# VH-VL binders against Translin-1 (tsn1), part 2

Target 1, 220 residues: Translin-1 (tsn1), of Schizosaccharomyces pombe (q9p7v3)
Amino acid sequence: MNKSIFIQLQDQIDKEHSIREKLTAEVDLLDEKLRVLQLLLANCEQNLENQEEILEALEIIKSKTRGLAELASNFPYYKYNGVWDRSIQKVVYLYLLASWTGRLDKSLRPTYSLLSLSEVGQILQVPVFPEESTFHLSIEQYLHAVLSLCSELARQSVNSVISGNYHIPFEALNTIQKVHSSFQVLSLKNDSLRRHFDGLKYDLKRSEDVVYDLRIHKLV

## First folded at step 4 (VH-VL; framework fv_tezepelumab)

Design u2 (from t3 with heavy chain S105D G106S)
Fold by ESMFold2-Fast, scan of step 4:
Structure u2 (fold): chain C 220 residues (1-220), chain A 123 residues (1-123), chain B 108 residues (1-108)
Amino acid sequence: as target 1 above (220 residues)
Amino acid sequence: QMQLVESGGGVVQPGRSLRLSCAASGFTFSSYAMHWVRQAPGKGLEWVAVISYDGSNKHYADSVKGRFTITRDNSKNTLNLQMNSLRAEDTAVYYCAREGYDFWDSYYYFDYWGQGTMVTVSS
Amino acid sequence: SYVLTQPPSVSVAPGQTARITCGGNNIGSKSVHWYQQKPGQAPVLVVYYDSDRPSWIPERFSGSNSGNTATLTISRGEAGDEADYYCQVWDSSSDHVVFGGGTKLTVL
């Protein structure tokens, strides 16, 4: 019942609050650039003139992610990872989207496939599968990003048809089908990931409907 | 444009049953999880139930579990709430709400709401 | 059961900034959504995922979420902002949607 014990607890509370504020400030800066890149990638089937802007945004996001990783490495990972978890999910997602659509580098060649978690880690220069509780890309962040990619591909499939591009819907459907099949063999232990996965069937059906409509109208 | 129209509300005696319906239009109903949210007169919002896009998963508030059943018919674009063993505390405006869908996650927020239907449980 | 705590009322002068808080244990690790409800009307989403705004909502509305407190900020308050405001989260431990008790905003 010593007063000094409670003073120590108050000091710890103040310190943790200060740490969260610093991390939140870095995340806010990252989020601003994530919004910019997302808008640039929204019309991947058109607007090749913005490629240099996309490459610049990708590099800035990589730099800001590394900066966040350096700051976060000074603090307990599992205590503070909630501050950046959603933003890092979006970093992974945007890199997956840029790779799939051919915007990741100057080649402008779509991969129409998924970068692995390890490949994303290599590109961002951030650890994966750590031995200790240090800043890293998690399996859960990657899986959320993959599911987000499928939703965006389904959306862009509709837009690409409106624009007269009939190839994108087939590649999107192929990707979504592979993700759907892969997820069905996973034992998902994370509640948020299970809820996100429930949405995948929406994307699969939307993509199937787009492709079906193209075939019955003889547009492919 | 998107619309959610609730129906089936009314005055009912304690212990009786009532069935609410929500008619959806202007969006692909079969692609969205749907919720029921209620509000007692002069009180705050209280979540009631959710049903997944294909009807395979359902969750209920503890206050209604075992008494209420949420269902959907994707062929008719309708959401239903079967309310059994009604109590005075179930008196509320019942809203049909669409779960927002975005590329980040499925964390249950409501981007579209119906105008609500009043259920009064009174003797 | 997870609980969200809001002040029952907040007052703001026209043109000034209103701040409505939503308290919850480690709420900074959750995504907070905010709804505006005017008398006799259905709720309207004004801020989602802590700080994102629907395109039809003025940029005077903003949000933040850290530690144990989420905040809805309404800049340059207008008479039309008078309403009840509710915060909301998803509680993964119970698989339940949780609403705050609501805050009545008065512009005087």
Scores: ipSAE 0.005, ipTM 0.450, lowest interface PAE 10.8, mean pLDDT 84

Design u22 (from t3 with light chain S31D S92Y)
Fold by ESMFold2-Fast, scan of step 4:
Structure u22 (fold): chain C 220 residues (1-220), chain A 123 residues (1-123), chain B 108 residues (1-108)
Amino acid sequence: as target 1 above (220 residues)
Amino acid sequence: QMQLVESGGGVVQPGRSLRLSCAASGFTFSSYAMHWVRQAPGKGLEWVAVISYDGSNKHYADSVKGRFTITRDNSKNTLNLQMNSLRAEDTAVYYCAREGYDFWSGYYYFDYWGQGTMVTVSS
Amino acid sequence: SYVLTQPPSVSVAPGQTARITCGGNNIGSKDVHWYQQKPGQAPVLVVYYDSDRPSWIPERFSGSNSGNTATLTISRGEAGDEADYYCQVWDYSSDHVVFGGGTKLTVL
């Protein structure tokens, strides 16, 4: 009897391991494309040489995210979501960044604003606020992505001065200030998210310093 | 290129004070939160204290709260730990550690560690 | 206070896979980081945020974190992997950094 119980437990362990390996394989394929897009977005200027590559990378990421969603929807969400959680945060973040900087479509028109969670879900064609706990974009993933965007905007503010674009630091500061104010209203229930939010003050300070320096030198 | 070098360790009697320093180079010190982590001989790692990038926020392990004070001088790229009312159980190698910066998930891992400085509380 | 539990020692044969566990209540909701410490040396970060690896760490090192257990996995074990391994989390309720007790890995 005792051995039968342990044999059944081993079968369940093997099944869960197999599922985790399948999900990890899909996540690894997604992560490869996320690295490519992140590099493209870090190296683009206002007049793009790489816009078509960015559009292709966005479409590939959308496709691979849908593939992961289809696979993951066959398994319990809360048991396996840790496998894709950080990668989906990166997907949301890169779409937010592409939208903010004007790289999301051929118009090259920056939004200087945040896509909502619902808008990201619509673009990626994955659920948001599902009735059942299936694969979906979570509030926590979106909030992590927003905080990551603020860190990147603070970094790009420094770099934009080098290229003579003094508008970007101003828009970045506005976005970071709005995010900071909005997060102050939220009652965060997630340890990782609370810790990530604690870091926002550093990004706010960096962004403020850039704008302050430009104002002192009368460049804005 | 990146270095964290601890100093100020030594042998000290119970009830006395000792001040540890950590000299940082090779990175923008003023942009990172800094930690002290200790390890008693033959024992595991024990977190001691953290100080924010600008020195405005500090947190301490319960075992040292009220006795130790963490400070920093960003103009000199130095982190300090003032240790008062030392006890035998404070005997350990004290490491200076940099809090990793990761915008994907926030902070609270240690990407770089100093060599450590030995503090012995005896006699 | 939050507690992380590690086995005191793990042995692995050369070329085989070592698994070092880190137990904690709902540890799957926390971010787990792993450090390697060789005798007389400072700790070195080997895995961070559950499964990410610094560029200077071999791909043989990987991590996972789910439920009440986080795991550091070292494939194709080598003599050079012999060290103490520590897991670490940040605990919101105490606002403290917490380390596991450490696991000594022996390759024989």
Scores: ipSAE 0.006, ipTM 0.524, lowest interface PAE 9.1, mean pLDDT 85

Design u23 (from t3 with light chain S31D S93Y)
Fold by ESMFold2-Fast, scan of step 4:
Structure u23 (fold): chain C 220 residues (1-220), chain A 123 residues (1-123), chain B 108 residues (1-108)
Amino acid sequence: as target 1 above (220 residues)
Amino acid sequence: QMQLVESGGGVVQPGRSLRLSCAASGFTFSSYAMHWVRQAPGKGLEWVAVISYDGSNKHYADSVKGRFTITRDNSKNTLNLQMNSLRAEDTAVYYCAREGYDFWSGYYYFDYWGQGTMVTVSS
Amino acid sequence: SYVLTQPPSVSVAPGQTARITCGGNNIGSKDVHWYQQKPGQAPVLVVYYDSDRPSWIPERFSGSNSGNTATLTISRGEAGDEADYYCQVWDSYSDHVVFGGGTKLTVL
C-alpha cells in the first residue's frame, strides 16, 4: 500500500478529532446551563419565586442551541451529530416540561399538553427536517424527550400529592396515557428508543397508582 | 450524604435461606427503582433482580427466578432480597444499586451502589 | 441471551489514551453504560447512555457506540485509572440487564 495514503488518512483523522473537540466545547457550555434549568424545573409547583431564573435559563439555552447549530453547519451533520444528540434531546425535553408546567412565559399557565416537534422547532428557531445535512431536530430526539417528560411527570405526580396538589397527578396520568397509546401504533426500529419506551410502562403504573390512591382516600 | 447500606450476608449451607436488606438514606427512596447485582469472587458483575419504585413490577435473572424474591418497604426506606434454595453458585458479594433517574433514562443503569455484603454458600 | 464481549485486559502508558471495547450484535442501537471497579470497592458509574458523563467524573472519560462496538475512551491515562471496567446494556427482548465480562486496565 502507498505510504502517502496512510499519511493522508492520519491527517483526516486528526482534523476530525479537532472538529469533535471544538463541537464538544460548545456542547459543554450548553450542558452547563441545561443542568441549571433541570434543577430549577425539578420543583416547579413549590417554587414560583424562581420563574425569572427559569425564563433567563430558557433564553440562554435557546441562544446556545442556535450557536451550536451555526457552528455545526460548517461540518457534515451525520458525521458529528452524536456529539450533541443527547444535549439536544435534553433541550427539547426541558422546553416540553416548561410548557407543560406553565413555565415558558410570565403567565405561569400550564398547558398540560405536548408541544409538537414543529412547535419546538419554531420556539428554538431551528429546522425540524433533514435538508442538505443542515442542523435540525430529529424525530428520535423528540420521541426520547417525550418519554423523558413522562418519567418526570410521574415523579412530580408523587411529590405533588405530598405537597397537597391533587390536580397535577390527574393531568400527568392523562398525558402519560396519551403518550403510551400513541407509541403503541409506532413501528420503532431503534432499540434505544424501544428500550426507553418500554420504561414508560413503569411511569404509567406509577401515575395510575397515585391517582387511584387519591380517589380511594377522598371517597373514604 | 446519599447512602445504601447492605446487611444480612454470611455463611450458609446449600438448600438453606438467607435474607439481605439494604437501608437507603439521603434521597427519596420511593421515587427510584432498585436493583440487586452480585459478583462472585474474582468474577464479573451479574445482575440479579429489579423492583419498581412502588413494588408492583419485578424482574429476575433466569439463574435466580423462582428462588429469590425482591421486595421493598418504602415507609422504612428498605430494599430486601429473600434468597431460598441457595446453591454454591450463589456465592458472591451482593450489591444494592439505585437505578438512575434522569431525562433520558429508560431505566437499567446504576448511579449509586452500596458497599456490598458477602454471601458464602458452602457445604 | 444477548452477550457483551470485552477484552480481558488493556495496557496503557501514563499520559496516553486507553480504549476499551464492548462488542455486541447491533450494539449501536442499544444504550451502553460503563462502570469502573477498583479492588475491594463497589462499581462506580463513569459513562452512561453511550457518551454522557456524571458530573463527578473527569472530562477525559468519554464513550461512543456504533454498529457492533461500543468504546470507552480514557484520555491522558493516570495510575488512578487502574481498575476493572464493565460495559452494560438492557436487553429489550429478555427484559434483562446484561454486563460485559470486564476489562482490567493497567497503567504502566
Scores: ipSAE 0.007, ipTM 0.496, lowest interface PAE 10.2, mean pLDDT 84

Design u25 (from t3 with heavy chain S31D A33W)
Fold by ESMFold2-Fast, scan of step 4:
Structure u25 (fold): chain C 220 residues (1-220), chain A 123 residues (1-123), chain B 108 residues (1-108)
Amino acid sequence: as target 1 above (220 residues)
Amino acid sequence: QMQLVESGGGVVQPGRSLRLSCAASGFTFSDYWMHWVRQAPGKGLEWVAVISYDGSNKHYADSVKGRFTITRDNSKNTLNLQMNSLRAEDTAVYYCAREGYDFWSGYYYFDYWGQGTMVTVSS
Amino acid sequence: SYVLTQPPSVSVAPGQTARITCGGNNIGSKSVHWYQQKPGQAPVLVVYYDSDRPSWIPERFSGSNSGNTATLTISRGEAGDEADYYCQVWDSSSDHVVFGGGTKLTVL
């Protein structure tokens, strides 16, 4: 039996483990800041005092995402992208949410619309093309982030009514309807994305129910 | 009140067939991906099969692929598992489980389970 | 084929903290879900997506997931926590659901 083959395999295992540990450490630093921003944006319609903290968190997340991208570009993308895939989905989602709600800059001007994948890439200064073996934002990450946004908008619609804000439910419904229509045109080849999209109909119904209740109360 | 009720279990000889059914109530059945999960006596949980909300996508564990067929009838709120060429190692409690939805990562966790139905393959 | 490894048993004294581990290659990049199963009963979801908890589960149950190990933590252990606990992930490379072998928790 040739023991040198097994020694080479062990060396490769150790090398891959070391790379995953280095990437995981960077992801952990990013995740800490994602948790902070997620909490700040959960009640953004009700708390304008936290705007400077949100802008700081967005900038730190951008910086840490670029740091992760720089490290990851030294290794094969498709071998290690599982280490950061979920965290990058969260980065995209939080930037989409911040843009939609008007928390992306000092103007406090809501867009009530989606940043495109290319726009997110430009903001984060990260590539969006899969042909390169370097770190990039994927179509799948963006689409998952868009679906997550719809779920959050449906949730915020219920909460905004409780707090007396009746504009947010209409804008949320409009966004969710546009996303739903757009996804129906797509030929989805990814099972997790198909499952996530299947969940969108709950968000749509929840959002519709809130708007219907508001219209009924207005008529009475 | 949400319920998943399995039926169709029993004692069957090796090489024979058996059909399990799961009746769903208290939620919009047609909105959810559904799974079958089994557990041999005194052993752990083993995933068996999944079916998409409209029945267009199906996946099976390697141990049952080619022998078991998962189907659903959304008009009757029922999930089915057709088990052919049964073997002694198929002896287990079979659970019907609903795939939950999560905001961040999609699906693949089970938020509601039926009580299970026992399938015994013996001679 | 992706494999999840759990210790077969864990013991904890009443009022103390139990930790049940779930080992898997790069499991920190996957979402881990945890189920509790008492004798003769169906499994019950106790933690999902690493650390989220269903509304019917007490806050004593929590989870974490990083690197090669996910952990279910049960604080202030009670006799009613005695059960088998299973971790679970989705393996995207095979499009299969994978369960750990289970851990029997004993409180005494």
Scores: ipSAE 0.014, ipTM 0.562, lowest interface PAE 7.3, mean pLDDT 86

Design u28 (from t3 with heavy chain V50D N57E)
Fold by ESMFold2-Fast, scan of step 4:
Structure u28 (fold): chain C 220 residues (1-220), chain A 123 residues (1-123), chain B 108 residues (1-108)
Amino acid sequence: as target 1 above (220 residues)
Amino acid sequence: QMQLVESGGGVVQPGRSLRLSCAASGFTFSSYAMHWVRQAPGKGLEWVADISYDGSEKHYADSVKGRFTITRDNSKNTLNLQMNSLRAEDTAVYYCAREGYDFWSGYYYFDYWGQGTMVTVSS
Amino acid sequence: SYVLTQPPSVSVAPGQTARITCGGNNIGSKSVHWYQQKPGQAPVLVVYYDSDRPSWIPERFSGSNSGNTATLTISRGEAGDEADYYCQVWDSSSDHVVFGGGTKLTVL
């Protein structure tokens, strides 16, 4: 019995476990700050009450994301990206939402518009379309974030009507329609992303129904 | 409180028909896609069929396609499975399952399951 | 059709970590969900979308998914963890839900 092969495999398992634990610790710190920002952005009725807290939370998330990127750059990207993939999707989503609602003070886009992947990368100071397999914002992370944004906009459209704000449903519908038409021309290679996109039709229908109801009741 | 309660199971002869029902309560039934999943005695889970929230899209496992029909009645909060031309290999516990929705990533996991109803196809 | 492969059985000592694998071609591009089934009971969702956990499931349960292998990890194993565990994906090519064959976890 040659035990040296199994000893080498155990050493590699232990090393990979240690790396995953270090990355997971950084991700947990990021996730805590993401929860704070998500709660602050949950009420997007143009309430300036929390603006200072939102800008502070965005800056902290940017800092934590760059810290994670720096740590992660020491290890093989495709081996460990599963540790941070979902959290980075949430980072991108929250920046898209903050920009769309007009909360981002250094926004490259006007209110009710969509930040591109490159613009998010510029704001976070994280690479996109890298030449090497280094830490970067992926196309798939961005596309998941855009789809999550559409779901949130459809939800907020219902809530904004209850609050007497009839402008948000029209802007939400416009954004969701543009996302839906853009996705239809993409050749998606990832089953998770294709499934997430399939859900967009429900968000589109909800948004259409809200706007349709407003028009029938003559609420412009 | 959320509940999914299956009914209609029993013993039936090969070649005959049986209709299963699943009564949903405690959530907005019309907002969720629903599934049937079965498990033969001592075997693993096998997906049978699904139906979209509005009933416009349906999918079936190859083993039941052309024999089973999935339907729903959103006014009654009921999911149904019409099982025709039953075979011995259809013997299983049949579970009604709700397709969950995760805001961050979408669909296609089962967050709530019924207790199951036993279908035995025997001569 | 897409196939998910699980080991038929895994054993773990009390207090130790159990790892249940789910193999599939390029499974890392899919979202993997995990169910626990105890004898005579309906399955219960324990991990969804690779690594997310329902609020009623202990933090000892975690998941990962990369390349050709997804893994359910149960740390600090307890007698109450004895069950069959199933992985599950949705396959876009067939528009079908696919389950793994199941893994029996024994706590010895």
Scores: ipSAE 0.007, ipTM 0.509, lowest interface PAE 9.9, mean pLDDT 85

Design u3 (from t3 with heavy chain S105D G106A)
Fold by ESMFold2-Fast, scan of step 4:
Order: sequence, then structure tokens, then C-alpha cells
Structure u3 (fold): chain C 220 residues (1-220), chain A 123 residues (1-123), chain B 108 residues (1-108)
Amino acid sequence: as target 1 above (220 residues)
Amino acid sequence: QMQLVESGGGVVQPGRSLRLSCAASGFTFSSYAMHWVRQAPGKGLEWVAVISYDGSNKHYADSVKGRFTITRDNSKNTLNLQMNSLRAEDTAVYYCAREGYDFWDAYYYFDYWGQGTMVTVSS
Amino acid sequence: SYVLTQPPSVSVAPGQTARITCGGNNIGSKSVHWYQQKPGQAPVLVVYYDSDRPSWIPERFSGSNSGNTATLTISRGEAGDEADYYCQVWDSSSDHVVFGGGTKLTVL
């Protein structure tokens, strides 16, 4: 048994711990800004006055995501990706939501559609489908974000009716239906993603019920 | 190690109030929706209430709606159930339960349960 | 309100397969979760999302869900499996959690 080997092992343990702490600190800063944007998007379905704040928050999140990507690129992706996986899912989700609702840019034009994984990567300036194991947006992160969007759209459908907006429920239902049919053809190999997908049928049902109620009351 | 510890149970007279608390530790409390589930002596499980991870959404069983209020304090990792206008039918062990999936706000299943606290409404 | 129906009791011989049913209108369109409760203890999740198992639950526990019936299957029944079993769904139309009435499993 060689004592110098154990000293080297302790140095490696300390190094890896330091890396995780550094990555966690960057993730915590990102999470703070994600909470801000989520509140802005939740409270702006009827209020266009906060658009400048939303654009600022989106830009900050983009900047912090790139900063995290730059830091993370110095270390093995699959060893440390668990540190940022959920936060990056939330970044993708909020960009999808901002795009769908028309808050992504100054045009204020809702897309009522999904940004593709490649489009999100282009906007955030982060790789997708990389050749190397470098920091990138994963298919799983994107799919989780899409499912989160559907849950939020179902929620917004209820709120939009209360506010007298009868258009949003139809667009939400259309989006959720397309997502649901698309997921049906996927062979999901990830247990977490399958669990999340299972929730989609409840979002679909909620969205269908909102539209059904509008039709029987002849509001559409 | 995850823990949910209920407290505040006891014997009360009909029409009075009681406040239950659930102290959470060993996980990121603020990421999970939380539920109260009760079980009358010798009977089955009955869902009582749910509160979303951020406290913005709440749902109640019809039997307790208007009488019970579910709240949470994410800074203290505490879930609360304020029980007003108590009835003999509210006699049960009350369990604090964690939503099984911590992504957003799911309301689907309970992967961890507390030990329960007994509430007896004497009639 | 949505209702889940379970048989009040099921008996199984040691080493044999127990099947506990959970009936509900179009329950196959919902996600069914199963809990085990031993006397004097809190419930324990044994199957979630129809057929998935927590890592702490033996592989002999499995589930299925189609049409109007979900089923919890316990293979190679053991005395330690004696408990009450509850099925559960989230009913999105009412925003309520719904439990079945429970099934007492005895291993004889």
C-alpha cells in the first residue's frame, strides 16, 4: 500500500468537490433569474407593460446559461450534467413559453407553436447534437420542457377564460394535442421522461374540458 | 435521509379548531407539492388537500372545503393544515405526504409519507 | 365524483400470485398508483404510473391498467405481503385525488 496514492486520491476528491461547488453556485444564480422570469410570464397574460422586463430577463438568462456552458465545458459532461440538468430544462421551458405567448421579442407576436430543439440552441448559442461530450442541450431536457409547457398552457387556458380571452384555450388545445400525438410515436427510454409524459393526458383532458365548456355555452 | 414529521394532533370538542404542522427535512421542500391525507380508525385512506410547490394553487376534498386551510412556509420547510369547525367525522390519523414528482406542479402520487398524527373530535 | 372500486379482501397461498383489482370508469386513460399499508404504519408506495416500481420495492410487485380495470400483481406471495392495498388516481376533471376503498391481502 503506497501512502502517496492516497494523497493523490484525496487531491482528486477535493478537486471534484470544488468543481461541483463552483457549478452549483452558477446554477443557483441562474435559478434566481429563472424564478424572476417565471413570475413575469405568469403575470403578463393580460399586461403588455412588462415586456421590457421580460426581454431583459430573457437576455440575462441567456447570458447566465452561456456562462454556465463555458464553465461546464472545462469538465466531463456526463460526470457533472446532473448539477444543471433541471435548471436547463427550465431555461428551455421558459423560452418555449415566451415564444408561444409572443414575449420573446419586440414584435409581441405569439407563435402558438414550439421552438425546435435546434432553434432553442441557436437562440441560447448552446450546442445541440454534439459530436463530442461537451455542454449541450439534450433531447431529454427539451422533451421535459415541452411537457412543462403543455401543463402551463392548460393552466393558462382556465385563467384566460376567467379574463374573457376565448382564443388562448383553442391554441393551447391545438398545441397539447400535437405534443400528445407526437409523444405517442416516441420510444421513451428514460423513466423520468415517461413519468412526466404520463401527466400530459391530464393536461390534455383539462384543455379539452375548457374548450368543451366554451362550446356548450356558445362562447365559440 | 427524507423525513416528514406531523404534529399538532389531539383531542378536541366539535366546533373547535386545531392546527396541524408537518416539518420536512432531507429534500428540497420548495420543489414539491404537498398533501394531507387522513384515515379514520379502521377505515380507508381519504385525501384532504394539496398545495402546490410555491403555494399558489390549492385544492380540497369536498368534505373539508370551506373549513380547512392548507398553507406552507418554504423558508421553514413546514406544511400546515388549519382545521376549523371540526366534526366527529374528522376524527382520523392525518398524514403529511410528498408529491412523487418534483418537476413543476404535478399532483399525481405520493412517494413519501409521514408517520401521522391522531386527531380525535369527541362528540 | 370519480369512484374507484376494490374488492374488500383477497387471499393467496404462499408462493402463489395475488391479483388486486381497481375498477373505475375508463381508468385505463388515467395513471394508477398503489400503496401498501401494514397495521399501525404509514402507507408505502409500491407501484406508480400503472406499472413503475420505486427502487426499494421488489420486482415481484407489478401493475397494469387498461379499459375499466387496473390490477396490482404480487408474485411469489410472502407472509410479509399481508397488508391493506389502496389504488389511487388524480381526477383532473374535479382536481381531486381519489383512493379506492382498500383491499386486505391475507397469505394463507
Scores: ipSAE 0.006, ipTM 0.463, lowest interface PAE 10.8, mean pLDDT 85

Design u4 (from t3 with heavy chain S105D G106N)
Fold by ESMFold2-Fast, scan of step 4:
Structure u4 (fold): chain C 220 residues (1-220), chain A 123 residues (1-123), chain B 108 residues (1-108)
Amino acid sequence: as target 1 above (220 residues)
Amino acid sequence: QMQLVESGGGVVQPGRSLRLSCAASGFTFSSYAMHWVRQAPGKGLEWVAVISYDGSNKHYADSVKGRFTITRDNSKNTLNLQMNSLRAEDTAVYYCAREGYDFWDNYYYFDYWGQGTMVTVSS
Amino acid sequence: SYVLTQPPSVSVAPGQTARITCGGNNIGSKSVHWYQQKPGQAPVLVVYYDSDRPSWIPERFSGSNSGNTATLTISRGEAGDEADYYCQVWDSSSDHVVFGGGTKLTVL
């Protein structure tokens, strides 16, 4: 084989590595802000004083996500989407959680329901279902985020009882049951998503047990 | 400061019983599934059992099923392993491990481990 | 009866990259976690969910998982990296946690 072919291949490898490093740097900056919002939302039912910080973090994450989308649009989507896939799942998850708990705006009014993929796309100003392979929110990212939400709601159900809040377990169970039923009618072709879905039965059971215990105690 | 401290290990003859305990502190114990993992001297890690956050769901390795019972007391932040009909093959350091459970749904990995307690089954 | 296969030992020169493999049937469809165990100590989580890293673990540690092989990669190897490394999955069909046999990493 001609040596010039190997030089061309090395140049292409170096170029792809440079692109991946550039994308990774932007993702790392986004991840820093995601960690901040995650911590702020961890105790949201007990700490309404942090609402301004939450709104600021949501705004920053939205801005950073659009910045990543702008940068990523210069490169082939399917070649590089692995660099940001998990972080975008986290963006969607945190917006779902903020909406469910009532922290998405100044009203402090919980929805106790799921934003649709289209609604999340509208809020973030990121495409969904594009014609061309451009930066977009994928169905898989949304479904992973929904499953992550169910796990967090199951965790909050246990903790809310400990802290004296008995309303959240009922709303969490309702949400998890609805998600579980919806997932059962889907024909999942993605191994990662099927693995994640396997955990949902555990979250459903945790949530059911919390509600069952509350009902027994109330009857006595 | 998060801690898991195992106790109850010792030397016993085949056919006898031992009860291991794991004392947890520094986290909300009742929110996490807990596992027992063992390691025979000079050998690899072998999973033993898991118990769900509320104690309602349990799974056991085939080698211990029917002989070992995993339990927990959330009011005391303790995990227990009742080991009956002990065999020489059960000789190992037994570790208490917490199953990871956070916002990223990284289930079935062990984010924190105790230092272990030695169980020796010999004549 | 799901089985994870690791090489019993791997050697790396200081500053070089070590690669520890974990083989399993269709392991790319499972989430792989990695633990480091130094002599006389409890295992420590170093990589989870194929490629995620706890914040206190150096970026020199990374992971991948595809097809029938998962790999733990340790860049710029140091004497302090000498340990046994174990891969681990959850096998949903049997409801069992499965560990690999372990790989002893030597930094010579």
Scores: ipSAE 0.011, ipTM 0.471, lowest interface PAE 9.1, mean pLDDT 85

Design u40 (from t3 with heavy chain F103W W104F)
Fold by ESMFold2-Fast, scan of step 4:
Structure u40 (fold): chain C 220 residues (1-220), chain A 123 residues (1-123), chain B 108 residues (1-108)
Amino acid sequence: as target 1 above (220 residues)
Amino acid sequence: QMQLVESGGGVVQPGRSLRLSCAASGFTFSSYAMHWVRQAPGKGLEWVAVISYDGSNKHYADSVKGRFTITRDNSKNTLNLQMNSLRAEDTAVYYCAREGYDWFSGYYYFDYWGQGTMVTVSS
Amino acid sequence: SYVLTQPPSVSVAPGQTARITCGGNNIGSKSVHWYQQKPGQAPVLVVYYDSDRPSWIPERFSGSNSGNTATLTISRGEAGDEADYYCQVWDSSSDHVVFGGGTKLTVL
């Protein structure tokens, strides 16, 4: 009976659509807070008075990420992970940026280094390297976040010189060089990561040019 | 209040040279890569050239390589395109475009365009 | 040299959904951006990074990108949507920007 079979298929399609819509709603709420935190971190050296707002945004993002993880755990991971993948990459990226710039806590002490995937997982209270295919922070999400950090550091390097801060360019170059060297060792099998990594050569060149310009003009 | 204003277009004979300028205002010009994109009458968009934020890196479309030179003056917020050995097929509206920056994904798209300036190469 | 292929024209009735395709070899591995150009005007960014939308662009504009085809979707079509639409990618191997040939959208 063809008609009954197709009606059952339509019911399954509707149920899957309903799940995607519910997950998308949670992701949208997370994305709102990610936009706020990115704006606060875009010029970390110029506005230290926004530190309390940054700490509040980080805590809200952590809470909403855990809420998404709890909801997502009710559904097949590989079927629905595309709904939150990019937003979780952004969560990891913003925590890496906050740590690098010294905005992760009240100490205001920049690390000028990368939090490991495990460290990010501990901070967010989200699994890493799970034995089961449950909601977790993936290696691919972390690597995309690291590459995005390098692009942001190269951008802030240019802007910091314009504002008279000559320290950031050197730390940015050091970080980008280490990331570039580390990626050369990896055998990337994901086309999206390969494409993203290809952009790193531009960030590296941009960062190098800023430092070389500072040395030529004797600003360092 | 961001603005990109192109100038220098006009009618020019084949084999001659023309210099286009783009005056930027309302944003930190020195922080952005800048592009030239052209459009022949009744045709589609064709990318011409790019220059990095500091002028150190440049790339050109194969059709203009060796004839056109892209430069910038960050102290004057100005982008320039020096066009040498002009041909009839260079006839187009030339747009100045800013390379957008997505806070997560980086670059590669054009978030703001000038109104364009018409270059007509005819004998 | 990388090539993007668009249909030369697409027609949609008012209130209906228009879909404009952009074909390219493994385009799903690239980031696709979309521009709207009305007669006598400069292009305007409508979708970037496959599916992201600038804040000034209505939510009825959306995008997708997988395999060999990227798609710009315009729901609830309006007369004001009549324009030429161009897809664009960055070809990292050549360090070149590549545009599709453009699609003229007519709202009848």
Scores: ipSAE 0.012, ipTM 0.500, lowest interface PAE 8.8, mean pLDDT 85

